# VH-VL binders against Glutathione S-transferase TCHQD (TCHQD), part 24

Target 1, 266 residues: Glutathione S-transferase TCHQD (TCHQD), of Arabidopsis thaliana (Mouse-ear cress) (o80662)
Amino acid sequence: MQLYHHPYSIDSQRVRLALEEKGIDYTSYHVNPITGKHMDPSFFRMNPNAKLPVFRNGSHIILDTIEIIEYLERIAEVSSGIEDATFNREVVEWMRKIREWESKLFTLAHIPDNRRLYVSKFLRMVVIARMAESPDLASAYHRKLREAYDTEDKLKDPGALRRSKDHLLRLLDEVETKLEGTTYLAGNEFSMADVMLIPVLARLSLLDLEEEYISSRKNLAEYWALVRRRPSYKKVIGRYFNGWRKYATLVKTWMFVRVRSLLRKY
Short names: E, the ipSAE of ESMFold2; O, the ipSAE of OpenDDE; V2, 0.75 times the mean of E and O plus 0.25 times the DockQ between their complexes.

## First folded at step 9 (VH-VL; framework fv_lutikizumab)

Design t1 (from s5 with heavy chain W107A P110I; at its last look DockQ between E and O 0.76; V2 from the best seeds 0.00; counts 0 for: pae E 2.2 > 2)
Fold by ESMFold2, look of step 9:
Structure t1 (fold): chain C 266 residues (1-266), chain A 121 residues (1-121), chain B 107 residues (1-107)
Amino acid sequence: as target 1 above (266 residues)
Amino acid sequence: EVQLVESGGGVVQPGRSLRLSCSASGFTFSSYWMSWVRQAPGKGLEWVAYISSSGSYIYYPDSVKGRFTISRDNSKNTLFLQMDSLRPEDTGVYFCARDLYGSYYDAFDIWGQGTPVTVSS
Amino acid sequence: DIQMTQSPSSLSASVGDRVTITCRASQDIDNYLTWYQQTPGKAPKLLIYDASSLQSGVPSRFSGSGSGTDYTFTISSLQPEDIATYYCQQYYDYPLTFGQGTKLQIT
């Protein structure tokens, strides 16, 4: 089994957490979307939407996060010999609810404009170069350009930003209430509901928003401390972002983008 | 000013019980995860238990699970370790320890002076 | 359980010497490792966390490095007050485990 992912991607983190928690052996390939490597023709042919993560098991190529997790659940069921209905209804309801939160717009709204626009311009130039190099993929690359412009327009819409924030606040209030009665989100056992939630909390930590969104909620704050002690978290997220590690990671990433842009290496 | 002070150690026979206390001062005790760590005479360190800030999350290694109970009283800034069914191999100095940066690490930045426990016939 | 093995178990060195102590984990611990100093009759003192991050107030002659399973603690210029036993500890997985210790003496 093979996973194409990036450690900053919420959905990549979700799939990696699921794999680690289930003890499934896999080959990890990093694909950096900030430098446009997910737009390279060879990767783009495998994944025409250029989305991360991409999961492969033999002939099975799966792109959707929840579909990947459902596939991993089926593999675990076959190896254990238990019934197909082990996927709890409450877990599924939490997974769907958590996925509905608009994380991309929220994240971009908290990045300084000069850095965001620098990366956006770089990526558009990468796409244009790839269109010229691979005319057979031009329609798909053009769609990616349109998506990039649409995202820039949404950043100017204060209503869209407000809805994303309000949605997150409602979600975290529901989580806070649930955690009064249980160790984990869907009971006293760690589940795929927690796998979906943890990267949301890690994103808030990455953006220096813990005090506003996490620490203000006693049960959530202690839950956040608990789940960070899991080896799956430490390997998937903590390796890059635990404590002071996040600042070294961010500095290294920004310097890499600056150097490639100065050299015009696309 | 930041201090942890253990008490309640002593000499007991195998099968008996002891209750250790750890008094905290100079910091917001209720914001920190806490641990007990022990050191057998002339030996290295062994982690014994942790407890979360609220007391809701607790963990023990197999060597003490079912015999030891960690607890805390945040209103009195006090951490406890109830040690039942004591064995000679539980002999050592018991330290209470504070997690670095409150709830973020299992690295211990403040330790008490330790309280000796001897379990022998 | 993750076993931590320190080397050497003891050593002697002169004031001003560069001293190194190693710590090997039984599996990859991804830099989730601390170093402690314990002087005789006292509690351990945290020197380094996250394999290489120096705790506040710790002299710059102390440093840590390494990755994966192999970690190194260094004193760049040994001082008389550095006489102690040094321990590594992993916090990657439970139970938390310590190395057996390295006793450092000054000749």
Scores: ipSAE 0.613, ipTM 0.841, lowest interface PAE 2.2, mean pLDDT 87
Fold by OpenDDE, look of step 9:
Structure t1 (fold): chain C 266 residues (1-266), chain A 121 residues (1-121), chain B 107 residues (1-107)
Amino acid sequence: as target 1 above (266 residues)
Amino acid sequence: EVQLVESGGGVVQPGRSLRLSCSASGFTFSSYWMSWVRQAPGKGLEWVAYISSSGSYIYYPDSVKGRFTISRDNSKNTLFLQMDSLRPEDTGVYFCARDLYGSYYDAFDIWGQGTPVTVSS
Amino acid sequence: DIQMTQSPSSLSASVGDRVTITCRASQDIDNYLTWYQQTPGKAPKLLIYDASSLQSGVPSRFSGSGSGTDYTFTISSLQPEDIATYYCQQYYDYPLTFGQGTKLQIT
């Protein structure tokens, strides 16, 4: 089994957390979307949407995060001899609910404009370069370019930004209410619902929004402290986000983008 | 000054119970996870229990599970350890410890001076 | 459980000497390691966390390094007040576990 992912990708984190919690071994491949590696023709042919993560088991490729997690659950069940391959209804409902919030717009809105625009321009140049190198993929690359421009337009729309924020607030309020009665999101046991939520909280922390969105909610704050103590979190997210470490990858990536831009090597 | 002060230690016979207390001062007690750590005479340190800020989450090692109960009263800035069914191997100095603030959970930055517990016939 | 093995169990050195203590974990603990100092009759004191981060107020002569399963604690220039037992502790997984300790004496 192979996973193409990036440590800062929310959906990548979800899948990796699931893998770790289930004790499933996999081969890890880092694909940095900020540096445009996900636009490489070889990867892009397999994944024209250029979204992470990509899960591969032999000839079977899964691109959808929830589908990947469901697939992993089935693997774990087969390995354990337990034939009940059905996700708990509540778990599935939470997983879908959490997925409804798209983090991209929210994240980008909290990045300084100068950096955001710089990376955006860089990635567009990368796509243009790849398009020239692989004409057979030109249509798909054009789609990605259009998406990039659409994203920029949305970032200029205060209404769109507010809707994204409000969606997050509603989600977190629902989570807060749920955690009043249960230890974890879908009950008193850790589940894949938690796997979906944890990367959202981690993103908020990364953006220095922990006090505003997490600490202000009593149950969620304690929950966040609890889940960060899990080995799966430490391995998947903590090693990249804890303390000064959160800057290391970002600085490295930024420098890489700047150098390539200066050299016009896309 | 940030301080932890343990109390309640003493000499008891096997099978008896003892309740330890830890009084916290100089910091917002209710914001921190707390642990008990013990040290047998002339031996190393052994983690005994942790409790979350509100007390909602608790964990024990197998060595004390089912016999020891960690609790806290945030209104009184006090941490407790109820020890039941005591055994000679439970003999030692018991420390209360505060988790380091931030992302480094279960690293202990503040310790009390400890309270001695002796279990003997 | 994760076992922590310190080496050596005891050490004697002279003032001004460089002292090194090692700690090995039974599995990869990904730098979730702390070092404590305990003087006789006193509470443990946190010196190093996250394998290499110096706790506030701790002298710069103390340092930590390592990765994976192998970690090192170093005193660059031993001082008389450094007579103590030193412990490593992992907080990667529960139960939390400590090394057996290293007793440091001055010759």
Scores: ipSAE 0.838, ipTM 0.923, lowest interface PAE 0.7, mean pLDDT 94
ESMFold2 (binder alone), look of step 9: mean pLDDT 93; pTM 0.947

Design t2 (from s5 with heavy chain S53Y; at its last look DockQ between E and O 0.72; V2 from the best seeds 0.00; counts 0 for: pae E 2.8 > 2)
Fold by OpenDDE, look of step 9:
Structure t2 (fold): chain C 266 residues (1-266), chain A 121 residues (1-121), chain B 107 residues (1-107)
Amino acid sequence: as target 1 above (266 residues)
Amino acid sequence: EVQLVESGGGVVQPGRSLRLSCSASGFTFSSYWMSWVRQAPGKGLEWVAYISYSGSYIYYPDSVKGRFTISRDNSKNTLFLQMDSLRPEDTGVYFCARDLYGSYYDWFDPWGQGTPVTVSS
Amino acid sequence: DIQMTQSPSSLSASVGDRVTITCRASQDIDNYLTWYQQTPGKAPKLLIYDASSLQSGVPSRFSGSGSGTDYTFTISSLQPEDIATYYCQQYYDYPLTFGQGTKLQIT
């Protein structure tokens, strides 16, 4: 089994958390979307949407995060001989609910304009370069360019930004209410619902919004402290995001983008 | 100054109970997870329990599970350890400790000076 | 449970000497390791966290290194006040566990 992912990708984090929680071994491949590696022709041919993660088991390729997690759950059940269907419905409902919030716009809105625009320009140049190198993929690359421009337009729309924020607030309020009665999201046991939520909280922390969105909610604050102590979190997210580590990774990526941009090496 | 002061230690017979207290000062007590760590005479350190901000999440090692109860009163900045069904192997100095790095990880700073517990016939 | 094994159990060195203590975990703990100093009759004191990060206020002669399962604690120049027992502790998984300790004496 192979996973193409990036530590900063929310959906990648979800899949990796699932893998770790279930004790499933896999081969890890890092694909950095900020540096444009997800636009490489070889990867892009396999995944024209250029979204992470990509899960591969032999000839079977899964691109959808929830589908990947469901697939992993089935693997784990078969291997262990244990079926736990107690919260299956609730788990699935939470997974879908959490997925409804798109983090991209929200994240970009909280990045300084100078950095955001710089990376955006860089990525557009990368796509243009790839189009020139692989004419057979030109239509798909062009679609990605259009999406990039659409994203920029949305970022200039206060209404769109507010809707994204309000969606997150509603989600977190629902989570807060749920956690009043249960240790975890879908009950007193850790589940794939938690796997979906944890990367959202991690993103908020990364953006220095923990106090505003997490600490302000009593149950969620304790929940966040609890889940961050799990080995799966430490391995998948903590290694990259905790304390000074988040700065190291960000600086490295930023420097890489700047150097390549200066050299016009896309 | 951040300070932790343990109390409640003493000499008890096997099977008896003892309640330890830890008074915290110099920091926002309710914003930290807290732990108990013990040290048998002439031996190393053994983690005994942790408790979350409000006490919603608690964990014990197997060595004390079912016998010890960690709790806290945030209004009084006090951490407690109720020890029931005490055994000779529970003998040692008991330290309260603050979990560091906010909500992230379980390393300890600072430690109290400890309170001695002796379980003997 | 994750077992932590320190080496040596005891050592003697002279003032000014370089001292090295090792800690081995029974599994990969991904740098989730701390080092404590405990002087006789006193509480442990945090020196190093995250395997290599020096705690604020701790002298620079103390350092930590390592990765995976193997970690090292170093005193670059031993001072008289460094007489103590040193402990490593992992916080990768529960239960939290400590090494058996290294008693350091000055000759």
Scores: ipSAE 0.834, ipTM 0.912, lowest interface PAE 0.6, mean pLDDT 93
Fold by ESMFold2, look of step 9:
Structure t2 (fold): chain C 266 residues (1-266), chain A 121 residues (1-121), chain B 107 residues (1-107)
Amino acid sequence: as target 1 above (266 residues)
Amino acid sequence: EVQLVESGGGVVQPGRSLRLSCSASGFTFSSYWMSWVRQAPGKGLEWVAYISYSGSYIYYPDSVKGRFTISRDNSKNTLFLQMDSLRPEDTGVYFCARDLYGSYYDWFDPWGQGTPVTVSS
Amino acid sequence: DIQMTQSPSSLSASVGDRVTITCRASQDIDNYLTWYQQTPGKAPKLLIYDASSLQSGVPSRFSGSGSGTDYTFTISSLQPEDIATYYCQQYYDYPLTFGQGTKLQIT
């Protein structure tokens, strides 16, 4: 099994956490979306939406995060010969609730405009170059270019940003209430509901928003400390996010984008 | 000055119980997870329990699970270890420690000075 | 449980010597490792966390390195106050486990 992902992608983290918690071996391939690697023609043919992660098992390619996790649940059940890995209704309900929050707009609103615009220009140039190099894919690349402009339009709409924030606040309030009665989100045992939630909290940590969104909620703050003690968290997220580690990746990415832009090599 | 002071150790016969206490000062006790760590005579260190700052999350290794109970009273800045069904193998010095694993800082800091426990007839 | 094996169990060295202690984990612990110093009759003191990061106030003669399953603690120039037992500890998975310790003596 193969996973094409990036350590900072929320959905990549979700699938990686699921793999690690289930003890499923996989080959990890990093694809950095800020450098435009997800737009390379060979990857784009496999993944027309240019989204991460991409899960591959033999000839089967699965792109949807929840579908991947459901597939992993079935693999774990078949391998163990035990039917205790099946989703229950509460786990599935939480997974859908957490998925509904649109993290992309929220994240971009917290990035300084200068950096965001510089990267956005770089990626548009990459897409244009790929259209020229692979005319058979030009219409799909054009769609990605249109989506990039649509995202910029949403960032200019303060109502859209406010709705994303309000949605997150309601979600976290619901989580806070649930954790009063249970150790984990969907009960007293760790489940795929927690796998879906943890990367949301890690995103808030990446954006330096823990105090506003996590620490203000007593149960959520304690839960966040609890889940960071898990080996799956440490391998999937802690390796890349603790202390200075997050800056090393950001510096490398920025240097790549800057050098390629200066040399006009897209 | 951040301080942790253990008490309640002593000499007891196998099968008896002891209750250890750890008094905390110099920091906001209710904001931190706490652990107990023990050290047998002439031997290394062994972690024996943690408790979250509200007491909602507790964990024990198999060596003490079912016999030891960790608890805390945040109004008194005090951590406890109830040690039941004591065995000679439980003999050692018991330290309380502020537990920062899973926080931004990932270590034990500070440690108390320890209280000795001897289990023998 | 993750077993931590230290080597050597004891060590004698002269002031000014370079001292090296190794710690081997039974599985990959991804640099989630601390080194503690315990002077006789006292509680352990943190020296190094995250395998190689020096705690505030710890002299620069102390260092750590390694990855995966194999980790090394070094004192670049041994001082008389360094007489202690040194422990590695993994914090990758529970239960938290320590190495058996390395007793360091001078001359």
Scores: ipSAE 0.523, ipTM 0.810, lowest interface PAE 2.8, mean pLDDT 86
ESMFold2 (binder alone), look of step 9: mean pLDDT 90; pTM 0.909

Design t3 (from s5 with heavy chain S31R; at its last look DockQ between E and O 0.75; V2 from the best seeds 0.00; counts 0 for: pae E 3.7 > 2)
Fold by ESMFold2, look of step 9:
Structure t3 (fold): chain C 266 residues (1-266), chain A 121 residues (1-121), chain B 107 residues (1-107)
Amino acid sequence: as target 1 above (266 residues)
Amino acid sequence: EVQLVESGGGVVQPGRSLRLSCSASGFTFSRYWMSWVRQAPGKGLEWVAYISSSGSYIYYPDSVKGRFTISRDNSKNTLFLQMDSLRPEDTGVYFCARDLYGSYYDWFDPWGQGTPVTVSS
Amino acid sequence: DIQMTQSPSSLSASVGDRVTITCRASQDIDNYLTWYQQTPGKAPKLLIYDASSLQSGVPSRFSGSGSGTDYTFTISSLQPEDIATYYCQQYYDYPLTFGQGTKLQIT
């Protein structure tokens, strides 16, 4: 089993947390979307949407996070000798509820404009270069260019940004209420509902928004401290969100983008 | 100045009970997880329990599970360890420690001075 | 449970010497490791976290390194105030566990 991902991608973290919690071995391939590696033709042929993560098990290529997690649940159940591998209904409902929050727009709105626009221009130039290199993929690359411009337009819409923030606040209020009665989101046992939520909280931490969104909620704050004590969190997220690894990743990414832009070799 | 001061240690016979206290000052006690760690005479350190900031989450290793109860009173900035069914193996110095509330680390800073507990017949 | 094995159990060295203590985990702990210093009659003091990061206020003569299962603590030039017992601790998984300690003395 193979996973194409980046340690800072929310959906990548969700799939990796699921893999680690179930003890499933996999081969990890890092694909950095800031440097445009997700736009390489070989990756793009496998994944025309250029979205992370990409899960592969033999001929099975799965792109949707919840579908990947459901597949992993079935593999784990079959390996244990259980044939009836169904999700708890509450777990499924939480997973879908958490996924409905638009994290991309929220994240981009919290990145300094100068950095965001610099990277946005770089990535558009990468797409143009890849389109020239692989004419058979030109229509798919052109779609990615349109998506990039659409995203820039949405960032100019205060209503879209406000709706994303209000949605997150309502979601976290629901989580806060649920955690009054249970240790974890869907009960007193850790589940795939927690796997979906933890990367949302980690994104808030990465954006320095813990005080505003997490610490203000007593039950959520304790939950956040509890789940960070899990080995799966430490391996998948904690490893990359502190110390040398975070610094090295940021420096390498910025150096790559700056050098390529200066040399005009996108 | 962050300080932790343990009290309540003493000499007791096997099978008896003892309650340790830890008074905290210099930080917002109710925002931090707390732990107990013990050290047998001339030996190393052993983690004994943690308790979350509100008291909702508690964890014990197997060596003390079912016999020890960690608790806290946030209004008095005090951490407790109730030790029941004491055994000679529970002999040692008991430290309370602030268990950091934060993103990435499960270590102890600061520690109290420790309170000695002796379990002997 | 993750067992932590320190070596040596005791060590004598002269002021100015380079001192090295090792810690081996029973499984990969991915650099989730701390080093503590405990002077006699006192509480342990955090020196190093994340295997190699110095805590604020800790002298630069202290260092840590390693990965996976094998970790090393070094004092580059031993000072008289460094007489203590040193412990490693893993914080990868519960229960949290410590090495048995290394007692450091001055000859």
Scores: ipSAE 0.431, ipTM 0.759, lowest interface PAE 3.7, mean pLDDT 86
Fold by OpenDDE, look of step 9:
Structure t3 (fold): chain C 266 residues (1-266), chain A 121 residues (1-121), chain B 107 residues (1-107)
Amino acid sequence: as target 1 above (266 residues)
Amino acid sequence: EVQLVESGGGVVQPGRSLRLSCSASGFTFSRYWMSWVRQAPGKGLEWVAYISSSGSYIYYPDSVKGRFTISRDNSKNTLFLQMDSLRPEDTGVYFCARDLYGSYYDWFDPWGQGTPVTVSS
Amino acid sequence: DIQMTQSPSSLSASVGDRVTITCRASQDIDNYLTWYQQTPGKAPKLLIYDASSLQSGVPSRFSGSGSGTDYTFTISSLQPEDIATYYCQQYYDYPLTFGQGTKLQIT
């Protein structure tokens, strides 16, 4: 089993958390979307949407995060001899609900403009370079370029930004209410619903929005403290996000982008 | 100054109960997870229990599970450890400790000076 | 449970000496390790967290290193006030566990 992912990718974090919680071994491949590695022709051919993560088990490739998690659940059940391979209805509902919030726009909106625009420009240049190198993929690359421009337009739309924020707020309020009655999201046991939520909270923390979005909610705040103590979190997210560590990864990535830009090596 | 002061220790017979208290000062008590750690005479340190900031989440090792109960009163800045069905192996100094929230992990700073508990027939 | 094996159990050194204590975890704990100092009759004191981060106010002669399962605590120049028992502690998984301790004496 192979996983193509990046530590900062929310969906990658979800899949990795699932893998760790279930004790499933896999080969890890880092694909940094900020540096444009996901636009490499070899990877892009496999995944024209250029979204992480990509899960591969032999000839079977899964691109959808929930599908990956469901697949992993089945693997775990088979291995344990437990025949009940169906997710609890509540778990599935939460997983879907959480997935409905798209984090990209929200995240970008909280990144300083100078850095955001710099990376955006860099990635566009990377795509253009890849188009030149692989004409057979030109149409797909062009689609990615269009998406990039669309994203920029959305970032200039206060209404779009507000809708994203409001969606998050509603989600977190629902979570807060649920946690009043249960230890975890889908009950008193850790589930894949939590796997879906934890990376969202981690993202908020990364963006220094923990006080505003998490600490302001009593149940969620304690929940967040609890789940961060799990080995799976420490391994998957904590290693990269906790304390000073988040800066190390970010700085490294940023420097890489800057150097490549200066050298015009895309 | 951040300070933790334990009390309630003493000598009890096996099977009896004892309640320890830890008074906290110098920090916002209600924002921190708290733990109890004990040390048998001449031995090392053993983690006994943790409790979340509001008390919603609690965890015990198997050695004390079902016998010990950790609780807290945030209005009084006090941490408690109810110890039931005490055994001779529970003998030792009991420390309360603050879990550091900054890094969101379970290391302890500061520690109280401890209160001695002796379980003997 | 994660077992922490600390070595040596005791050591004697002279003032000014370099002292090294090791701690081995039964599994990879990914630098989720602390070192404490406990002087006789007193509570433990935090010295090192995250395997190598020095706690504020702790003298620079103390340091920690390591990765995976193997970690090292070092006193670069032993001082008289460093007479104590030192403990490692993992916080990778529950239950939290400590090493058995290293009693440090000055000859």
Scores: ipSAE 0.785, ipTM 0.894, lowest interface PAE 0.7, mean pLDDT 93
ESMFold2 (binder alone), look of step 9: mean pLDDT 91; pTM 0.915

